# VH-VL binders against Phosphate-specific transport system accessory protein PhoU homolog 1, part 4

Target 1, 219 residues: Phosphate-specific transport system accessory protein PhoU homolog 1, of Methanothermobacter thermautotrophicus (o27767)
Amino acid sequence: MEKKYPRILFRKRLKDLRKDMEEVSQKTLKTHKLAVDLLMEYDEEKKEKVIKNSRAIDDMVFNLERKAISLIAAEQPVAGDLRFIEACIKVGSHLKRIGYLAANIAEAAEKLKDEEIPRRPLEDLKHMSDFVQMMLSKGIYAFLDQNMEMARELRHDDDKVDDLFDQTLEHVTRSMFEDKESISYLVNLLFIARFLERVGDRAVSIADRTIFMITCEKP

## First folded at step 5 (VH-VL; framework fv_cixutumumab)

Design s41 (from c09 with heavy chain A33D)
Fold by ESMFold2-Fast, scan of step 5:
Structure s41 (fold): chain C 219 residues (1-219), chain A 119 residues (1-119), chain B 108 residues (1-108)
Amino acid sequence: as target 1 above (219 residues)
Amino acid sequence: EVQLVQSGAEVKKPGSSVKVSCKASGGTFSDYDISWVRQAPGQGLEWMGGIIPIYGTANYAQKFQGRVTITADKSTSTAYMELSSLRSEDTAVYYCARGRYYPSTFDYWGKGTTVTVSS
Amino acid sequence: SSELTQDPAVSVALGQTVRITCQGDSLRSYYATWYQQKPGQAPILVIYGENNRPSGIPDRFSGSSSGNTASLTITGAQAEDEADYYCNSRDTSGNHVVFGGGTKLTVL
């Protein structure tokens, strides 16, 4: 075991935790993008990769949480370090759930792969997907870069996601009314829209944790 | 396969502005950060700022804030750096560089654009 | 401050080990990344994270860190290792990138 001054070891472990956050964040971003790409062009191999990545993210977050708890237990961190470690635990939890949502999106996309989706609902979903991808990227980079300006924008972004969801729901419902046979598969498009809205919520939560970590105040 | 191709050398007058470009090929432009780093003759590397293309937000080093503008055009996979109010001290090679896995790690670099500010 | 400090120059005999250091407050929180630059060329990434090598970088290059100091070690220096070496990291805010002043390595 290391025999250097204990605070030196703590700083090294804290840096390692930062590195782990960067790694799991990047895998989460890539996995989400891979899942939404399935909406445009379904591919069985890519779907399997999303499922595998979701499990890997879960494992990474579990290990990261253990590391964070060990840091707290081994030494009482000063307020700033404690806020960072707490933020890692909370953000890690959100990244894990975003990984699960990617798997849900992939599974719903598979149920739509052989169906002829009405143009308007599909365009709405594509628009919503593009916006949510931007929000997720922005939230994660705000955390990794400790960028307050980016983090503060997420709340306003979430309002647009809600509007896009409502628009998608309206157009899907109209399509279902016009063609009852479409109900069996269009319900999966609504599930995808809901999963995208949930990802948006998680991006806002990551931004809120960033704000709290930096300012020690609720946004 | 990943390449960053920069625009050609520029000679500018003091007080003018210069805009240099960096076209990314071989990779997904929007998935990575693009930073600008300069190097004056015989001097070290200096980070000026960077952009996250998918978000469109740029971040600048304090020294350059107010004088530098970094933008990205996703449709052409091109990042730009515009530096205004040029002084002789701005004579340098300007590099674009891609951030990949760790946000501050630059894994691919352009070959550099020489900007000379002459009186 | 977030400034990273490197010695301007260091020399090493062919086949010997040399250590290049980078110091700054931000290194207490973030790992340093190391670049090699030869005259007239763009920098090349040699070490990132604590001690990760990109494909194509020889295993004689290694990284380490402790406290506010990061080190690049070249074990068994070769003539082609003669170059300028730069470290970079995030500043103490985590929002900006800062570079060290660079170290000129001469292989004797």
Scores: ipSAE 0.063, ipTM 0.661, lowest interface PAE 6.8, mean pLDDT 86

Design s42 (from c09 with heavy chain A33G)
Fold by ESMFold2-Fast, scan of step 5:
Structure s42 (fold): chain C 219 residues (1-219), chain A 119 residues (1-119), chain B 108 residues (1-108)
Amino acid sequence: as target 1 above (219 residues)
Amino acid sequence: EVQLVQSGAEVKKPGSSVKVSCKASGGTFSDYGISWVRQAPGQGLEWMGGIIPIYGTANYAQKFQGRVTITADKSTSTAYMELSSLRSEDTAVYYCARGRYYPSTFDYWGKGTTVTVSS
Amino acid sequence: SSELTQDPAVSVALGQTVRITCQGDSLRSYYATWYQQKPGQAPILVIYGENNRPSGIPDRFSGSSSGNTASLTITGAQAEDEADYYCNSRDTSGNHVVFGGGTKLTVL
């Protein structure tokens, strides 16, 4: 017959899962911030830290998923607990992806470190970076605090990211037209803008998972 | 090292308001939440609310809803707590504290700002 | 919202073990964090995430939890451990922070 763990042990394992989510979330926020800081002022040691943190986040998420799956396999959680465990698995996956994107941003920033970037594209990238960092923090805190109102706001935030990306694309292509020599490095700026957009998408996905966990409905 | 530097002591009249500041240094402002915790003379710690500075969203304890406003100025890395309609019972030391896993764990604290409400 | 309950006072003889407890429904879902406060000073973090110690906190401090109860244990209490100890956690909704009433530890 199927083995059941005592209720007390199950509750302790849920508390451990919540603690693990808080820890990996904080590391993800710090790693993303460190990566985008490289766009404004490149630093080799910071880049190495981003790469190391990206791998550490991957390991933390792997361990977290194993704990979550073990909880489901050992018990038949009631609907609320099951939704929470499932949300941790899904959110963990997004945090892992955000860690990978931080590494991608850091690598692209290294390719731009010796280039004189035109003012308009740089300003656009700075605005987009600031906004995406805000969205990521908002999405993660909405999940950690189970704040449905905050989570619902991220859909409007995503529209703004798309607008900022479009503006960046327009100004980059304008700069390429004015100076064909810039094409070789400005393409890397577009890759960074795309990575930032993907981080924004992941923040929205975290918010959506929070809404589903609380309401059991599509946002 | 992380530092939270708070504004100086205040003496206020009943019915007035007070605004206390907390300046963060060492790269803590964008990474962490900032909470305000008060302690009346001889009493325990009481959480008033917190803010996520990068987003600007504040959350308040039920007891202080409508009387407290917590804000942040990202350009100066400074968080503020404004408490209105002051009463003698609001006499306390007001602390700002950084939440590592916001707002669950407060790993660094300001030294406190004494607010005295006297008639 | 859930409140956290602590005994207001406890005493321990120098070199002996003392256990300070914190109780509340939210502790079934969230770990307690423990702070030490000496007169005229701001609180200092001593234990978080059940049993993690920040740098500079002696290993005689440890944490544990069971059900709705969290405990701070000081093994081999020293004179400098005399202080007020507070627990905190999230409330039951997860949206607010709540503190226990504090426990005054006297070391004789």
Scores: ipSAE 0.367, ipTM 0.748, lowest interface PAE 4.4, mean pLDDT 86

Design s43 (from c09 with heavy chain Y32W)
Fold by ESMFold2-Fast, scan of step 5:
Structure s43 (fold): chain C 219 residues (1-219), chain A 119 residues (1-119), chain B 108 residues (1-108)
Amino acid sequence: as target 1 above (219 residues)
Amino acid sequence: EVQLVQSGAEVKKPGSSVKVSCKASGGTFSDWAISWVRQAPGQGLEWMGGIIPIYGTANYAQKFQGRVTITADKSTSTAYMELSSLRSEDTAVYYCARGRYYPSTFDYWGKGTTVTVSS
Amino acid sequence: SSELTQDPAVSVALGQTVRITCQGDSLRSYYATWYQQKPGQAPILVIYGENNRPSGIPDRFSGSSSGNTASLTITGAQAEDEADYYCNSRDTSGNHVVFGGGTKLTVL
């Protein structure tokens, strides 16, 4: 006799959701790095790829959210599975926004491609960029690996990003004061620093969601 | 295209340490995890651990915790695996592999480094 | 954590269909990945996710999964398919990688 195996089908859908999360996460990491590389050496083709990837990430997140909502509606998951599905929806939203931030970084980098940027603000931005890239990778892999210890470290990492942003703001402001004609383009450096800070915030949010998913406790 | 180039064969005595290298080219080194997988003669594949180069933190299989150290140098796009307190059962081919969806999908593999532990 | 179990050996006649299986509790949560290894060579990726093929892998290779079991199917086996096949996945914690013991495929 033929059988219906609804539990087996549900497990398969959860595996598909996990795979989708891994794919979106990898594309998001790659897209962020590509956008950051534009700050060091601008390239029109790379910028176009960042914009295209940002749109693809948006589509992927839309599809995984629909899949996750359908799973909740079709099944009544046990608490652990429900927390995982909910975490996928929330983390997906953060990945989508990180994709948008990559596009914003790329557009701001294009505005700076023909300008001679003062040494100190540029070095600050490079330092901040390296640190944020590390945080983003750490936050995403903490989620994918369900690594509580790694997730908890990100709150302390965020304090460093805030300090780096403040240093960048101070040096940019000093440069503007010394050369008022620089204001028209140095504003774009501040926007890039702000976008990097927002990526850091999203990495922390992903880590917080991981902690909540595993413990049901606030971070 | 991606290539992983490993260091040459090693012959070691029991109780010593070995450090194997894996140099990545063709792809972006920092975008992917690098794992180490070994295979003893006539045996199956065994995951030892991996590293995400941008983060710099490694994750190890329980069996090797405390004996293996995996590191990465982003400036040279090179990952390293150091195994200490070598025993005869550590005789194996050691592979590095690039992880997609860290840690479990390995899309590119090095050719392997043979490590022989003999007195 | 859980281990992945594979039968040590399987045979198939030239042009026939063979299924290689991988079993483990973690496969309820994570898809298996499949590798082919020929003597003296490093493994190569054959199937990832449920049923995705990398560029260069023939369409006779397919993957499927159900419950705690993943399967690699070769439809119309060729002589060059003779090799060892390994599955791997994450362990039940999601933090570590585990490999199956491998299956030696002989093409008769």
Scores: ipSAE 0.043, ipTM 0.638, lowest interface PAE 7.1, mean pLDDT 86

Design s44 (from c09 with heavy chain Y32F)
Fold by ESMFold2-Fast, scan of step 5:
Structure s44 (fold): chain C 219 residues (1-219), chain A 119 residues (1-119), chain B 108 residues (1-108)
Amino acid sequence: as target 1 above (219 residues)
Amino acid sequence: EVQLVQSGAEVKKPGSSVKVSCKASGGTFSDFAISWVRQAPGQGLEWMGGIIPIYGTANYAQKFQGRVTITADKSTSTAYMELSSLRSEDTAVYYCARGRYYPSTFDYWGKGTTVTVSS
Amino acid sequence: SSELTQDPAVSVALGQTVRITCQGDSLRSYYATWYQQKPGQAPILVIYGENNRPSGIPDRFSGSSSGNTASLTITGAQAEDEADYYCNSRDTSGNHVVFGGGTKLTVL
């Protein structure tokens, strides 16, 4: 039976799971960056790369989840290992959704490629994008490094994302008021801001899962 | 291809500080960890700490906490390591290295910066 | 001392197989990575994960792991393989990086 596998084989399977988490995390970070770079300089090949990577991340997470569930069901891990495996399932789900959000960002960026975006809303979006990239990297590395201190910092970061979103919304609506023809394309800028906010939420969720995994307490 | 270019050799007096730079090219600077690893003459490799440039937070080996500061400047794709309160025991070659996948998996290394602490 | 232990020296004859080992409790949770360092040069990555080779690393290099031990195997050693070999991994907390003491390989 599976549960009678030598502990040494179980340890090997956990190491494989950690390696898989590292690989999907790195692909997710790279894919998010490619997507937000499209806002500054649109490139059709980069967009297709983002779409392809989003699907690859989905596949990697599917395989990782099956592996994790098999470990839980067959091996009946001790509490610490069980928390780690469950964290991998939850974090994997967030990484997959971040991959989807990257595809959404890329698609919205394509709709803006031929438009002259007003300076202030664009600068706000760039600031928000930089901050969300920082949060995503921080959340993922907090998990990979099992760094609880870094994970705790993300809760404070989330408040800033909300402020940046509100500022972006205000400047976009002002621009729409000054030039009504801009409404049709500036709505895509708001969609991108919303997708960035959702990435920030996922980064916080990854950090929260890291805290729970380490402390076994609500963050 | 990815390349890490380090600043030149330094000769310092005990009690001073040294700041070594590492400029990255040919890859995504912000996505990967940059670590600093030193090697004293005739001895092994010792990890000092690392930083992921995009989030700006550094992680240090316990031995070096309080004495080392690792920073990054994303606009120039350059990471820095500053070591204070230098002692003769700090004489070593200091390497920067890029993490891939695991922060502990260093796929590219700088050529090293020799720091000599003399009295 | 070190959380990762390596034998300080090992020898192999040209064309023969040699195994370099790295031991530590963190290796139960994390795969070791292996680096080659020649005199006066920076280290280069040889094996990462359990048994992945970067582009440009010869097929004769392979990795394996069991329990708290990781091994680097060179099948059909060449003169150019003479070097110091280091393993590294995360520490048991997962927060820090630790290196083994290094193994000097002499090719006879």
Scores: ipSAE 0.352, ipTM 0.734, lowest interface PAE 4.0, mean pLDDT 86

Design s45 (from c09 with heavy chain G50E)
Fold by ESMFold2-Fast, scan of step 5:
Structure s45 (fold): chain C 219 residues (1-219), chain A 119 residues (1-119), chain B 108 residues (1-108)
Amino acid sequence: as target 1 above (219 residues)
Amino acid sequence: EVQLVQSGAEVKKPGSSVKVSCKASGGTFSDYAISWVRQAPGQGLEWMGEIIPIYGTANYAQKFQGRVTITADKSTSTAYMELSSLRSEDTAVYYCARGRYYPSTFDYWGKGTTVTVSS
Amino acid sequence: SSELTQDPAVSVALGQTVRITCQGDSLRSYYATWYQQKPGQAPILVIYGENNRPSGIPDRFSGSSSGNTASLTITGAQAEDEADYYCNSRDTSGNHVVFGGGTKLTVL
């Protein structure tokens, strides 16, 4: 029985935790992509799937946290394993928040579906969206692969997101000034830009947890 | 291998209470939610409630709120479901089931405990 | 409402495809999970999280979801697939689990 072999049981449970992290990570990446795709071409069914996935991610993270806490309590892991389990809890929290942000993006995209959005602000948002999606993918894979070099690169990426947000804000504000009737719907474009910026922040946080997990040092 | 072992059949009088047990093995108990689901003869499945042992929290279906109590004993890896003020319509097979990933996803089930309420 | 609705019975010829449906408002927000139950036995998990199969479940079983409807599809039905099929999900509050009424599948 596994009861007679505590270390073997621990390794099996740790592997199960890794599998859970990979599955929730994959769902989070897919959900974020579905949400940003709604900005290019709105689709009601895709929006509903984003909302469902957001709640599924929340549930998966809740169960994953339960497993992690139980594993710590039962097995008293050595430092490296303990840091990995702690990182899973912290990264899981970030993935859950990214799922919420995807739902927020989807809701805002729905409010824009019937509007003719000015070209410049829309192009800015698309550029920002592409960059943030790249950052999220990089942060998640840095964690899953324990790739410290990739994690460190995200610090440089963070500054670019801030610049892209500022550019988007300026062009949206200019469009609002030129056409005051656009204010009612362009506010939703700004909300999406803000949500994208927050996703970027979460990607950096995931990278920071990866660095801490490996080095036990603040980045 | 995950196993959920339930207590034996019970015959109870109307107005009494019944307490059914579900013993988990393989270190599963604290990692997952344990739900109780019943099935009356020839009827469908009905969720009664769940317990999440690691957090000590229990949730109950509206229909059973006030009549059902779900508890857990970590020392014996056993979950319990107690149903009070029994009526003839409480005659059913009572299952315990393990929640995985999504709490509503029950990947392992006990064999069921038959509870008969008769006067 | 938070209840899930299933047709009480469905039939399929051996080797043909059958679709069992589950409908409810909560399915707009949560994925359905599917279970198979044979007489005298506890249910077994067949599909979870939209379209995931547990170890041991044949690939002829698949799931799909759209709006307030979830479906379990059996492609190339076999005699051993004859059973009752139940869906479940969270209710609209998200705090409770609710089951559909079950669908009896007959393989002809």
Scores: ipSAE 0.008, ipTM 0.596, lowest interface PAE 8.2, mean pLDDT 86

Design s46 (from c09 with heavy chain Y55F)
Fold by ESMFold2-Fast, scan of step 5:
Structure s46 (fold): chain C 219 residues (1-219), chain A 119 residues (1-119), chain B 108 residues (1-108)
Amino acid sequence: as target 1 above (219 residues)
Amino acid sequence: EVQLVQSGAEVKKPGSSVKVSCKASGGTFSDYAISWVRQAPGQGLEWMGGIIPIFGTANYAQKFQGRVTITADKSTSTAYMELSSLRSEDTAVYYCARGRYYPSTFDYWGKGTTVTVSS
Amino acid sequence: SSELTQDPAVSVALGQTVRITCQGDSLRSYYATWYQQKPGQAPILVIYGENNRPSGIPDRFSGSSSGNTASLTITGAQAEDEADYYCNSRDTSGNHVVFGGGTKLTVL
């Protein structure tokens, strides 16, 4: 109907934006998982997939941002729709950066592939990796499901990640003092721990955007 | 190749509990939500709840809140649905299904587990 | 949360076009997903994300949406299309999944 044409088009474009968010979110989760899998079992083809996916995520987020900005400019959305579109722009930016971090993790893992990592630092890193993967999934699904309760949990989760990072740093440092020749490769393990911490920070940011989108209040 | 393999048929008495399993293969389990959907004889599909295995958090339909428990074991790629305080109205085929894109988009389904509640 | 409404039954002549509809307030925010179920079988995904077709689903199946209504169209219905068709989507909160009541398609 001619009277309803702009509203009908807007609703369709908003649904398409929701679908795009789901698709880029799934690719981001898959890419992060591939990158952390390289820490335990290095594989050249998996590394290549991580790098390729990181670039694809960047492209998807670029297109999603353009779509979101176009919706705001052309349609002048009401408050709830505007908050959702703005959240998509902000969350998209975080997903893109998580993609970059996956590439960073993959590159650092490659530098460790031929080294024998001491058991304790490796177990710390594995524990931190599992926890961060859980946080990332939780943050993304909290956003997609608009689940306030799930989103609120992530700040407490981030405290745990900080503790795990500190523990990893301590055990890596002790290993370096016991074997100075290990310093050249164990520094890469610290880089990976730092990248995992940054992924956790991005998960919290996604959760914060979800809370703001729903409540209009700062988290 | 993605497959969801469910446990066998169950016959239960009223007031008992039933636990149905769903084993995922083909790289499904850790990346997607697993939902449970039931269908009573001659009736439509009814969503009971779902779980995201990575963090173990389950979400339940209001009707089943307090009676259903959905869990996941990542080491065996298996999701479980336990329904307590069984009534004759719980007689149904129980499906597990993988959510992709949106958690509500079920791209792969198990073959179903028949649960019969009778005295 | 709002329910999704489907007509219980619809009929179509062999080779003709049929449209199955799904209505609910949540469809303003979320695309409907369509499933086909034949007696004694699990449902199979037919259409998702408005009009995306999984591998193996014939191109005679298409989806559309407008406002609070989603539609599954079968252009040139075949005998094997006789089945129950279900739509689903998220509820208005986005937290739960809701199914329509199902539509039984009879191919005459």
Scores: ipSAE 0.033, ipTM 0.615, lowest interface PAE 7.6, mean pLDDT 85

Design s49 (from c09 with heavy chain I54M)
Fold by ESMFold2-Fast, scan of step 5:
Structure s49 (fold): chain C 219 residues (1-219), chain A 119 residues (1-119), chain B 108 residues (1-108)
Amino acid sequence: as target 1 above (219 residues)
Amino acid sequence: EVQLVQSGAEVKKPGSSVKVSCKASGGTFSDYAISWVRQAPGQGLEWMGGIIPMYGTANYAQKFQGRVTITADKSTSTAYMELSSLRSEDTAVYYCARGRYYPSTFDYWGKGTTVTVSS
Amino acid sequence: SSELTQDPAVSVALGQTVRITCQGDSLRSYYATWYQQKPGQAPILVIYGENNRPSGIPDRFSGSSSGNTASLTITGAQAEDEADYYCNSRDTSGNHVVFGGGTKLTVL
């Protein structure tokens, strides 16, 4: 009965790990969206929710990593299961950092809440934000669905994020030269653009880990 | 309140195509995947495919691959399902359903669109 | 890929406990989600992630899983629980969604 019981327990623990990944992924996506929504309409309660969610994500990832490491040590999984567990650890780390970036975005948005932001830089930031939100969703869904085709597209998406960042930087600097008093607050808009770029990088990393998990090859 | 509003009933001839719409209200369209699930009279639920509106990426059940196209229009918060080469066995109620980022969990459903394929 | 299997029908006496099962190879890797459907209506989410209840679902509904089997338990069945119950999950590839055939619950 030992032969049946250990395998059943191992499968149960893998299902729990997959469920944990889905739950932390959901919270991360929601938290990122709440943070970027603050750019269009600041709300103190929403900001506090982002900060609390960032801490909750950190705790969830900590517990998930402990479970994953314990599962490797106790069950000594075969190669495919080991790759999945390792992917969960790596992706969890990226989700945790995306949660931190959401908190950073929220704090920078608070510094802009009372300022009159020039139209063009704000529109550029909104466009970049929409695109990064798409990339994050795509990277996470690629991992959860084990969709290699979707994952492969993320590197091309990252090139577009870089272009959008460059456009944002150009228009922000133009606005700074047109109104030098704006420099003190527009720097926060550049910080937000940088944080969005970093979220995009994390989405690509999640996609790369998905490709490696499925193919055992470097993307 | 989250609401998925579907287009009205359709009667189609064999060999034609049908396009059903699903309009999301309450600002949740881009945040979640939208799936299409059909149910023939007296039969069970059958997943056809889904889309992530934020990216426009669609995924289809093997049975419907080549016959179904799922699209989304972010500007109108509307997802569409087009089924081509209709047969009598395609007579069914077609539901749209919102998938959380836990992709197989459908937490809100449209009321359904009845599609009848005439003999 | 493996599909999900449910018994077509089960009965329970008013106030008694009933267990509806869903079986498939993919359930070794993914938890089942459960839906209730009454005649002429769209399905309603009842249980997800093994044993999580959405807001508004009575606490008499619970979920469990073991191996390739997931179960929906209704403790103290009520007349309004008479309905069709469907499970769903991911297929074995993880890419697609599959539904069980459905179980018609009759409350006697």
Scores: ipSAE 0.304, ipTM 0.714, lowest interface PAE 4.7, mean pLDDT 86

Design s50 (from c09 with heavy chain I54Y)
Fold by ESMFold2-Fast, scan of step 5:
Structure s50 (fold): chain C 219 residues (1-219), chain A 119 residues (1-119), chain B 108 residues (1-108)
Amino acid sequence: as target 1 above (219 residues)
Amino acid sequence: EVQLVQSGAEVKKPGSSVKVSCKASGGTFSDYAISWVRQAPGQGLEWMGGIIPYYGTANYAQKFQGRVTITADKSTSTAYMELSSLRSEDTAVYYCARGRYYPSTFDYWGKGTTVTVSS
Amino acid sequence: SSELTQDPAVSVALGQTVRITCQGDSLRSYYATWYQQKPGQAPILVIYGENNRPSGIPDRFSGSSSGNTASLTITGAQAEDEADYYCNSRDTSGNHVVFGGGTKLTVL
């Protein structure tokens, strides 16, 4: 038997919100990993799993946002609690977009499944993919663990992903000049590189929200 | 099925270092955190630290900061825990464990590595 | 504080219900996770989040949370449930993992 009072209920609802953030974050990391794995070894079942997960993430984020808005309206939280709830809304939106980007990567990978990709563009894409996976994990866990030091590294990481994208673009362009028939499928590789860059941007945004949540200062 | 296979028992002298390995199988290494948890004879569980394979920085319990280093080799799906400046109080079973669902939820555990520190 | 407190021992009669508790300030912000450990074996996950069971864990195990307290309930205790039970969670900063001291369950 328990008697509930407003403060106790509010803390319970914040705890539930933290649990929801942890769960959607884990699904987002898993979904991104599955999508980039399709670039190296395409599999139709895995592609469908990415699409299904992307929709599930969207539903989870929708429910999380409604929960967060309800908390703000009902409890009118102040200071740190309000910043945390606001961060959950903003980070949730980024996780939803990362889920959509995973679906986009999976669809583009399907269009490349039967093509022999030139060596240099493929190696560039592999390096970029590995680096973006690292950035995404770093950004999400900086938020979940409230790790300021890790969050601050993300902007430097973003410069590196921009460099990798530029290198990929150069090698793709060179390959297109060497083999005009490759243009039709190498465009899809370039789309994947762009989607990876956008995932990197979202990771930086998550890190920025973490910094603001903790310090109350613009990143 | 996911398995975590740990290296064999170690006997070390005080002041030395020990490095324990944990090899993951089942294609899950890159997806989840790996933590190290120790248990001294007849005592409770104690978290030492953890790493996510794509993580830039490992997290350590305050008690072990400066003495423990956790690393991961993605190419071999192996995590390592190195503990330096060993004392008799470090005699324990060292477990690696995989975090899933929520950070800090350890769904799969290695069988443990016994480390004995004796003179 | 970041520490989690458990009672060191509890007893239950075969077929009866027992509740094992875990207390700490971090439980106001984070859910506890529960593990079962038998002598000479690694721990096994039994409950995570508020009240989620991994596959293979009997439905007689359930979890609940209120304020700074988390509870593991075993309804209709069996002899095989005799073990040490540990809770864990994040500390108050959210940066580290902390374990409770463990509760030895004896099934009479």
Scores: ipSAE 0.008, ipTM 0.553, lowest interface PAE 9.6, mean pLDDT 85

